# Designs tried in a protein design chat: VH-VL binders against Rhythmically expressed gene 2 protein (Reg-2). Part 2

Target 1, 260 residues: Rhythmically expressed gene 2 protein (Reg-2), of Drosophila melanogaster (Fruit fly) (q94915)
Amino acid sequence: MRSLSRFRLITFDVTNTLLQFRTTPGKQYGEIGALFGARCDNNELAKNFKANWYKMNRDYPNFGRDTNPQMEWQQWWRKLIAGTFAESGAAIPDEKLHNFSNHLIELYKTSICWQPCNGSVELLQQLRKELKPEKCKLGVIANFDPRLPTLLQNTKLDQYLDFAINSYEVQAEKPDPQIFQKAMEKSGLKNLKPEECLHIGDGPTTDYLAAKELGWHSALVHEKSYAYLVKKYGEDIDRDHVFPSLYDFHKKISDGAVVW

## First folded at step 7 (VH-VL; from d1 with light chain S53R)

Design f3
Fold by ESMFold2, look of step 7:
Structure f3 (fold): chain C 260 residues (1-260), chain A 123 residues (1-123), chain B 108 residues (1-108)
Amino acid sequence: as target 1 above (260 residues)
Amino acid sequence: QVTLKESGPTLVKPTQTLTLTCSFSGFSLDTYGVGIGWIRQPPGKALEWLAHIYWDDDKRYSPSLKSRLTISKDTSKNQVVLTMTNMDPVDTATYYCARVQTYDSSGYFLDYWGQGTLVTVSS
Amino acid sequence: EIVLTQSPGTLSLSPGERATLSCTASQSVSSRYLHWYQQKPGKAPKLLIYYARSRQSGVPSRFSGSGSGTDYTLTISSLQPEDFATYYCQQYGSSPFTFGQGTKLEIK
């Protein structure tokens, strides 16, 4: 892939870039809830999962890492799960909450709940074949809890990657420049310049703009149209670096259609 | 498309209660991550955050003014109301409402502002 | 309380010049909580930059933000006549949520 030869570091986001949920949290939570006698409507669970995602990120940022007092990331998830079910009409008894939440937490570090996004495995395989680690490092930068290495192993993506940075452990989140700088340090590359780095992710602000504004190159993989993205996030999104999927990115790179 | 407008009295006497209404359009407070904030600016001085209310009815108040402030929303009317008790001449300021927004569910900012209303507290 | 100190208080420049406005926080502020607003006389503030670096829709590319931790900067390349205004930084991460005292950018 000659279009990528200028890069010494290529990093990826995980959620909705390399990996995606096999089913919605509403459906998965609904199945586990039924097993524990807490039957809720899947659409209400999905709605309230999203509501609690917003509440938890507002009140306990970075899975509790940046909270005073600091919250353990497992407690963060237990609180999110408890709120999701309580708001959906079937509170989990406190005595069962630990086991119930741990069951969901364990499932979400496996390929039972996650699958590769379209084209992600094929792209990583070809990159590893053509861009050996001594020439180009491949990594992950994710706003994620410490399950990330286990998740990458259980989904068989770890074999293609030189490192993975999760925001909880490094106490820095995208779009903060510190997490990108820690990725550059973790790569072990000497005299690495921002323009030699490419970040690929689905977040218009947290991935694409954040990396671009630090002097990296970036590519945005997103299901929404370019017109929608520009209208919402502004004209700093380059039309030539937006792709519907990693499959489309891979094809465009292979055809030599991408210029940096 | 997004608009906000402040309404209420422009002149109040010391010790009176100020009630300001923010009427907005082009968005709903039922939207995840959305809120309304109130900010004031005394003539010739810096901006001061007063309070905000989020889509989930979570409310935050400036600690130094908390005993004097009440914020509430009426989602069906697309309105947010701020009440400030025991007004003093030092509270003379332009009062703004603004939309609280987030793109990552954690970092919030004030992306659209009303034009403001000057409230004068007489002697 | 996190105090944001802006410098200089007043910056006098001509159109076409580069403006550099500083915002220093008394405690570290994550970039996702640091924002910049522009206010012209008699007008409401307008969001320019959110998350320290990202331009709000419709903001010209001559505006850029940088920094992290305690030191943040707003840069305006090649000043235009409409850019002469007061600029405020804001942190929205730790209550009380605070603004800097402002930098007035005026025509020389």
Scores: ipSAE 0.792, ipTM 0.899, lowest interface PAE 1.1, mean pLDDT 92
Fold by OpenDDE, look of step 9:
Structure f3 (fold): chain C 260 residues (1-260), chain A 123 residues (1-123), chain B 108 residues (1-108)
Amino acid sequence: as target 1 above (260 residues)
Amino acid sequence: QVTLKESGPTLVKPTQTLTLTCSFSGFSLDTYGVGIGWIRQPPGKALEWLAHIYWDDDKRYSPSLKSRLTISKDTSKNQVVLTMTNMDPVDTATYYCARVQTYDSSGYFLDYWGQGTLVTVSS
Amino acid sequence: EIVLTQSPGTLSLSPGERATLSCTASQSVSSRYLHWYQQKPGKAPKLLIYYARSRQSGVPSRFSGSGSGTDYTLTISSLQPEDFATYYCQQYGSSPFTFGQGTKLEIK
């Protein structure tokens, strides 16, 4: 992985980059809902979860942190959960909503709901093996709520990482340059330059372009074809820096096939 | 290919209600994160946001014009309608509809615009 | 409301020159909510830059956006004849979703 030796800071997104859901939120919600007497179709839950995800991010960005007045992140999720079930024909009674939502909130900070993405653990292991912490920091930059540290601990990814930045606590959500700047600061590295930084994520705009536009190097982990990505997001996406998985990224890096 | 087109009267009398229709193609208003917005521009002046409607039928209005504006969608027809009551000569402007778009569940922007329709309010 | 002030009002330059357009917000605006549009006479606005720094598909690389907080900048590294137009910044973070008053880039 000689091509990575130039970097002093390597950061990762979390959702669909390092970690992914073991099951769809619809299935997970359905399972838990059943325990609480709220039975509904898992496909409907999945659909409405996605809808409410968009709604909540639209109306209460950054898990409520960017709302005026500020919304607590627990309340943010509670509202999302309530909406998801209500729209699925299984409205949760108000007297049960707090307990129910808390159960889900707690569940999603555990390894029960999350699994490593293909190649994520192996990549982190290899990076940590080859790159000394004093020379290169490994970190996380994620649009995430304050559960991120606990999640990383519970999934045992924290052992490879020097720090983790979540958007809620830094009060800046990707692609805002502030969150990247916070990561640079958190690294503790002196005289760190943008060109010495590499960000790896699945968001074409929030990860790849965001980092690239700040002078960072960037790798996009995405399942869609390059043709699709370029058509949608433009020619600023470099074919050589798009990978279907971190496994593929790791392989390409190891083979010396990636040029920065 | 994404296209939008405004249609409606080009001449309106004072106090009358303006009804504009945005017809679009190349996308569906059932798509998550998509909406239609209306923007107007008086001759030689800057752009002014009026209203927009999202895929989930959530509607947003300019606070100063809210009492005069109504926006609705017909997803099956790929149309969005904007009504503006009590028109005044000061409302003379080119009216645009545009697609409201978001990537990665981030911010929203107007990525495709209609050609605009000039609406003149005159006696 | 968030007021976006663009400067200068008019910018007169020659082809090949570098253009720098400023957009100042009355309060802090996240980059995810700041966008730039190009409008040519008699035409509809065209999205140029979204999320403060990302070029819309089809936009030449000579266009770039930068900035954060209250101060944002659109830069055209080397002006082409087709670049002479009016440019608007816009925020889509807080209602009303306001535009700047525009900067007219005209040929010197």
Scores: ipSAE 0.923, ipTM 0.955, lowest interface PAE 0.5, mean pLDDT 96

## First folded at step 9 (VH-VL; from f3 with light chain S54L)

Design g2
Fold by OpenDDE, look of step 10:
Structure g2 (fold): chain C 260 residues (1-260), chain A 123 residues (1-123), chain B 108 residues (1-108)
Amino acid sequence: as target 1 above (260 residues)
Amino acid sequence: QVTLKESGPTLVKPTQTLTLTCSFSGFSLDTYGVGIGWIRQPPGKALEWLAHIYWDDDKRYSPSLKSRLTISKDTSKNQVVLTMTNMDPVDTATYYCARVQTYDSSGYFLDYWGQGTLVTVSS
Amino acid sequence: EIVLTQSPGTLSLSPGERATLSCTASQSVSSRYLHWYQQKPGKAPKLLIYYARLRQSGVPSRFSGSGSGTDYTLTISSLQPEDFATYYCQQYGSSPFTFGQGTKLEIK
């Protein structure tokens, strides 16, 4: 992993980079809904969850943080959950909504809902073993609500990380350069330069291109082919820095096959 | 490939209603994060956003023109229709439809445009 | 509404020169909502830069965007003959989703 020795800051996205859902939100919502007497088709829940995800991000960006007036992130999720079930034919009664939504909100802080992505834990272990904290900081930059620290603790990923930035608390979502700047500041490293930073994520625009445009090095973890990605997002995506998984990334780095 | 095309009358009398249709191909309004927007440009002047409609049928209008505008979609026909009532010579402009797009659930922008259609309001 | 003011109104340069176009917002706009468009005479606008800094597919690397808050910049490192056009900034964060008045880049 000699090629990574040049970096003083390495950051990761969380969702679909370090962690992924064990089951789809639709299925998870369905299981929990059944416990509360709200029975729905899991496929409908999945569909409506996705729709409400887009709607909520459109109308109340950054989990409500960027809304005027500001919406609390718990209320943001409550509204998403309420809409998802209502549109699935199982509206949650108002007297039960708080308890129900709180249960889901708390559940998604735990390892019950999340699992490591392929190769994520092994990569972090190896990085922490080879890179001393005083020379290279490992951090997280995620479009996430304030539950991020607890989630990282519950999944035991916090032991490898020096810091974690969530968009809600820093009041900036990727690809906004401000959240990356906040990460540089949070690292505590003096005279840190963009070219000394590496960001790894699954978002072609929010992670890869965003970091690259700031002068960071960037790695994209994505399931789609390079041809698809370059067609959609442009030729600024480097083929040599696209990986199907962190496992593959780790392997290629170890083999000295990645040039920055 | 993505294409959009505006159609409708090119000449409208004052006080009449303008109806424009945006026909598109290469994508569907069933796709999450996609919409159609209308923008106009008076001759030699800047661009002005009018309205747009999202895949989930959510509609947004310019506040100053809201009372005069109606937008609707027919997903099966790949068409979006804009109506504007009580036309005035000041409404003379090239009218464009464009695809409203977002990546990674971030902000929205207009990534593909029709060629535009010049609408003249005159008695 | 958010007013976007572009400067200069007209920029006269020669091929090969560097062009710097400014867009100032009346209030703070997130970079996620700031975009640049290119329009040639008699043609529809074309998306050039989205999210303030990211080039649309097919856009040459000589185009770049920067800025934050109320101040944004479009830069063309070395002008090509085909780059002479009118450029508009736009915000898509708050309704109405307004455009700047445009900067006309003309050949000197």
Scores: ipSAE 0.932, ipTM 0.960, lowest interface PAE 0.5, mean pLDDT 96
Fold by ESMFold2, look of step 10:
Structure g2 (fold): chain C 260 residues (1-260), chain A 123 residues (1-123), chain B 108 residues (1-108)
Amino acid sequence: as target 1 above (260 residues)
Amino acid sequence: QVTLKESGPTLVKPTQTLTLTCSFSGFSLDTYGVGIGWIRQPPGKALEWLAHIYWDDDKRYSPSLKSRLTISKDTSKNQVVLTMTNMDPVDTATYYCARVQTYDSSGYFLDYWGQGTLVTVSS
Amino acid sequence: EIVLTQSPGTLSLSPGERATLSCTASQSVSSRYLHWYQQKPGKAPKLLIYYARLRQSGVPSRFSGSGSGTDYTLTISSLQPEDFATYYCQQYGSSPFTFGQGTKLEIK
């Protein structure tokens, strides 16, 4: 991995970078809803999950951490779940809501709901083999609640990583520079310069541009074409650092085809 | 392409109610995270946020003006309407509508603006 | 209410010079709620920088944003004639959503 030898810190996002949902929230919520007598159409649940994701992030940012007064992240999720079902035509009875939400919260800590993205495990294995912690730290920076360490353990990714930063615990979210600065601190590396850091993620603004504008190097893994991305997010996206998947990223790094 | 245009009276008398319409194209208010905001600017002065309405019909008003403001949307017509009661000469300003947008579902900004309409309040 | 104070009120510079515009918030503002707009005389404002540091599509690379917490900066590395305008910072995180009073960048 000669193209990566300049980096002392490499960080990854989780959702749609290292891990992805195994099935849609609509299907998963629908199955659990049926068990609790709250049957809703799966397509409506998927739609209203996304709607409530936007509402909750607008009104109660960072899973409730950045709210005054602060909201517990479990209550944040219970509110999201309750709204998703109510808007989809079948509210969860109040007496069952705690147990229902807890089942979903626990399920989303596991490989039942999550699977590796294409190429993520293979890349991490190669990096850990070739880049020992004394040469390069590998970490996670995620806008995520405190379940993150357990999720990484249950999906077996923790063995390849030196640390994981979740936004709830550090009270900072991407694209805020503070969460990247906290990752540099968590690495324990002395005199670490931004140009010695690489961040890999799927968010054009929250991962790629955010890290790039801090002087880090950045790689974007995204399903959309470069043409779509530059039209929407501007010319600061470098064509040579956009990849369809971590599988493609890994292949190009191995071929020496990436220049930073 | 995204466009916004303000319309309504350009001259109103003190105590009258001002009604402004923002007509837009190139996007829909059914899109998650999208909204329309109203901002005014008195001649030679700074920008002042008045109100906005989100795709989910959530509405926010400047607290100092909230008793005088009403905002509503008609998604089928691609229009947002702002009403401001009890107009006074101090309310003379250029009134802008702008699209409220987000890329991370939490941080919002005003990415496209209309050309503005000058509203003069004079007896 | 979060008050944004911009300084200087007026900045007189020549083309080719570096401009540094300050925006100070009365309370801490997360970077993703802090934005910069440019307004030329007789025209509507235009978004320049969102989330404190990210350039809107079509904005030249000579514009950059920095800062966190209460102190934010807009920098123009080498002024062009078209950059002489008024610049506003805005916070969109805590109601009421407020603008700074503006910095007028004028030709010397």
Scores: ipSAE 0.850, ipTM 0.917, lowest interface PAE 0.9, mean pLDDT 92

## First folded at step 10 (VH-VL; from g2 with heavy chain T31E)

Design k1
Fold by ESMFold2, look of step 11:
Structure k1 (fold): chain C 260 residues (1-260), chain A 123 residues (1-123), chain B 108 residues (1-108)
Amino acid sequence: as target 1 above (260 residues)
Amino acid sequence: QVTLKESGPTLVKPTQTLTLTCSFSGFSLDEYGVGIGWIRQPPGKALEWLAHIYWDDDKRYSPSLKSRLTISKDTSKNQVVLTMTNMDPVDTATYYCARVQTYDSSGYFLDYWGQGTLVTVSS
Amino acid sequence: EIVLTQSPGTLSLSPGERATLSCTASQSVSSRYLHWYQQKPGKAPKLLIYYARLRQSGVPSRFSGSGSGTDYTLTISSLQPEDFATYYCQQYGSSPFTFGQGTKLEIK
């Protein structure tokens, strides 16, 4: 892991970087919906979850934190859940919506709904073994609601991390530079330079380009090919810093094949 | 690969209704987070946003022009139509359509523009 | 309504020089909603910078954006002949969505 030893701060995104859903929201929502009498087709639920994800982020960004009117993050999720089921053909009765949504919100704090992405645990274990906290801080920067610390604890990833920043609590989201600055401050490292920081995530704009433009080093973990990514997001994406998974990233780092 | 083109009359008389069509290719309005916006530019002047329509049929209009504007889409034809009523000589401008896009689901921008069509309002 | 005031109105420079274009918002704008466009005479605008600081595909590395809150800047580090154009900033966060009045970058 010699090429990583130059970094004093390494940060990770969470969703589709360290952790992923065990099943699609369509399937998970469908199973819980059946228990509460709101039966919908799983494919329709998946489609409408994604649709409502876009609508909510357009109309109430950052889980409603700083929008006018302000919305609490639990209400943000309740609205998303209600819309997802209503558009899928089985609206949740108003008198049951709070309990139903709370049940889903609580499940998504847990390893029932989340699992590690390929290679994430192995990478974190080796980083903690070889890059001790006095030499390199490991953290999370996520566009996420306040469940993040509990999620990391319930999935056993918190033991490898020095801190976690969620966008709701700090009132800043990726790709905004402020959330990266908050992470540098949270690390507690003195005289930390951007070139001593590495950010690893799956978002071409929100993670990779955002960190790179600030002078950090950056690695992109993404399912799409390099050719697809460059065509869509431009030539600022470096071929040598794009990986299909954290497993592949870890292997390349271990083989000394990554140059910064 | 992504292309947009405006079509419609280039000369309109005062009080008439202007109807412009944006025909596009290389993407679909069924894609999440995608939309079409209309922007105009009077000769020698700055750009002015008029309206946009999103993939989910959510519509936004410039408040000062809202009573005169209607935007609609036909996803099967890859077309978006803007209608502006009661045209006046001050509405003489180049009218552009552009794709509305997002990479973070919340921040939107206009990444590809049509060539524009000059609409002159004169008797 | 958020008014975007661009300065200077006209900037006269020679190829090879550094250009600095200012965009000042009447109210705070999150960087995710601030964008820069380039427009050459007789042509449609072209997206240059989105989210205040990220380059659109195909935009050369000499273009960069910076700023936050009410003050945003577009910088061109070494002007090329093709960079002489009018530049607009835009906010797409609060209706009505507005453009600045433009900065015309012209050859000296």
Scores: ipSAE 0.864, ipTM 0.926, lowest interface PAE 0.9, mean pLDDT 92
Fold by OpenDDE, look of step 15:
Structure k1 (fold): chain C 260 residues (1-260), chain A 123 residues (1-123), chain B 108 residues (1-108)
Amino acid sequence: as target 1 above (260 residues)
Amino acid sequence: QVTLKESGPTLVKPTQTLTLTCSFSGFSLDEYGVGIGWIRQPPGKALEWLAHIYWDDDKRYSPSLKSRLTISKDTSKNQVVLTMTNMDPVDTATYYCARVQTYDSSGYFLDYWGQGTLVTVSS
Amino acid sequence: EIVLTQSPGTLSLSPGERATLSCTASQSVSSRYLHWYQQKPGKAPKLLIYYARLRQSGVPSRFSGSGSGTDYTLTISSLQPEDFATYYCQQYGSSPFTFGQGTKLEIK
């Protein structure tokens, strides 16, 4: 892992980078819905969850933080959940919606809903073993609501990390450079330069290109081929910095196969 | 390859209704995060956003022109239609349709444009 | 509405020179809602920069975007003959989704 010795700050995205859902939100919602008497097709829930995710991010960005007037993040999720079930033919009665949504909100703070991505824990373990906090800080930069710290604690990822930044609290969502700047500040490192920073994520624009344009080094963890990615997002994506998983990233780093 | 093309009358009389159609290919309006927008540009002037429609049939209109505008989509035909009522010579402009796009559920922008169609309002 | 003011109105430069175009918003706009378009005479606008800093596929590296809050900048490091056009900034954060009045980049 010699190639990483040049970095003083390494940050990760969370969703589909460090952590992923154990089951699709549709399936998870379906299971919980059944407990509350709201039965519907899991495929419909999955489809409508994705739809409402897009709608909510469009209309109420950053979990409501960027809305005027501001929407509380709990209300943001409640609205998403309500819409998902309603559009699936299983509308939650208003008198039950608060308790139902709160149950889901709390559930997704736990390891019940989340699991590590392939190679994430092993990579963090190795990084923390080889890189002392005095030399290199490990952090998280995520478009996430205020539950992020609790989630990282419940999944035991916090033990490897020096800090975690969520977009809601910093009032800046990736690819906004402000959230990256906040990470540099949170690191506490003096005279930290962008070229001494590495960001690893799954978002071609919000993670990879965003960091790269700030002068950071960047690694993209993505399942799609390089050809697909470059066609869609342009030639600014470096083939040598695209990896199918953190496991693969770790392996290539260990083998000295990555040049920054 | 993504393509868009505007079609409709190029000459409209005052007080009449303009109906424009945007035909597109290379993508579908059933894709999450995709939409079609309409923008106009009077000769020698700046661009003005009119309206757009998203994949989920959500519609947005310019507040100043909302009472005159109607936008609709036919996903099966890959078409979006814009109607503008009570046309006036001041509405003479090149009208463009464009794809509304977002990456990673972030902001929206117009990444592909039609060639535009000049609409002249004259008696 | 958010008014975007571009400056200068006209910029006269020679090939090889550096061009700096400004876009000022009447109120703060997140970078993820600020975009730049290039328009040549008789042609439709073309997306150049999205999310204030990211080049659209196919856009040369000589184009770059920067800024935050109310102030955004488009920079062309070394002008090429094909870069002479009108450039528009746009915000897609608040309705109406307004454009700047444009900066015409002309050959000196």
Scores: ipSAE 0.932, ipTM 0.960, lowest interface PAE 0.5, mean pLDDT 96
Fold by ESMFold2, look of step 13:
Structure k1 (fold): chain C 260 residues (1-260), chain A 123 residues (1-123), chain B 108 residues (1-108)
Amino acid sequence: as target 1 above (260 residues)
Amino acid sequence: QVTLKESGPTLVKPTQTLTLTCSFSGFSLDEYGVGIGWIRQPPGKALEWLAHIYWDDDKRYSPSLKSRLTISKDTSKNQVVLTMTNMDPVDTATYYCARVQTYDSSGYFLDYWGQGTLVTVSS
Amino acid sequence: EIVLTQSPGTLSLSPGERATLSCTASQSVSSRYLHWYQQKPGKAPKLLIYYARLRQSGVPSRFSGSGSGTDYTLTISSLQPEDFATYYCQQYGSSPFTFGQGTKLEIK
């Protein structure tokens, strides 16, 4: 782990970096919808979930926190869920929408809906063993609602982490520089310099480029090829810092093959 | 390779309705988070945003021009149409269409522009 | 309406010099809604910087953006002959979505 010794702060994204959905929202929503009498095709639910994800983030950023007037994050999800089902051919009755939405919201706090990404637990275990908290802080920076601490507890990742930042509570999202600054402050490290920070995530813009432009070091974990990523996001992505998974990242770090 | 091209009349009489078409290739309006915007630039002056339409048919118009503007899309033809009513000589400008893009689902920008078309409103 | 005021209106510099272009918003704009465009005479605008500080694909590293809230800056570290153009900032967060009036960067 010598190539990581220069870092006093290492932060991770959550979704598709440390944790991933156990099954798609289309399938999960479909199963729960059927229990409440809202039978929809799983493929339509998946399509319309993604459509509503984009609409909600466009119209009500940061789970409603950054709107005027602000929206509670539970209301944000309720609106997304309602739209997803209505557009898929079976609206949830208004009298049941609150209870239905709350059931889904609670389920997504748990390992029923989430599982670790390949190599994430093994990496965190070794980092915690070899990089003690007094020398290096490990944290999370996620565009996420306030369920984040509970999710990390329920998936057993909290034991490896010194802190977790969710965008809703700090009123700042990636790629905005503010959320990275708040993570540096939350670390409690005195005289922390950007070049002593490493951010690891799957978002080419929101994680990798955002941190890199602030003078942090970055690693990008992504299923798409380097060629695809450069074509879409430009040549500021360093091919030596792109990895197919945290498993591959861990192997390269252990082999001493990564230079910062 | 993303390309956009504006087409329509280059000379319009006062009070007439201008119809401009943006034809594009290298992307589809069925892609989530994508749209087409219209921007104009009077000769020697700054850029002015007019309207845009998103992949989900959500539409936004410049408030000062809203009563005169209509935007629509035809996804199967890769075209977006802007209509502007009651043209006046002050509306003489180069009209551009541009792709609306996002990388975080929240913040949008205009990443590729057409070459523009000069529309002159006669006196 | 958010007014974006660019300064200076015209900036005369020589190749090799550093250019600093300012964009001031009449009210706070989240950095993810602030963008910079370059326009050469007779050409369409070209996206240069998005989200205040991230370079569009193909933009040289001599271009950088910074700022937050109401004050944003575009910097060109060592001017090349092809950099002499007009630069516009834009906010895309609050309707009407507005551009600054432009800064014309011209050869001294």
Scores: ipSAE 0.870, ipTM 0.928, lowest interface PAE 0.8, mean pLDDT 93

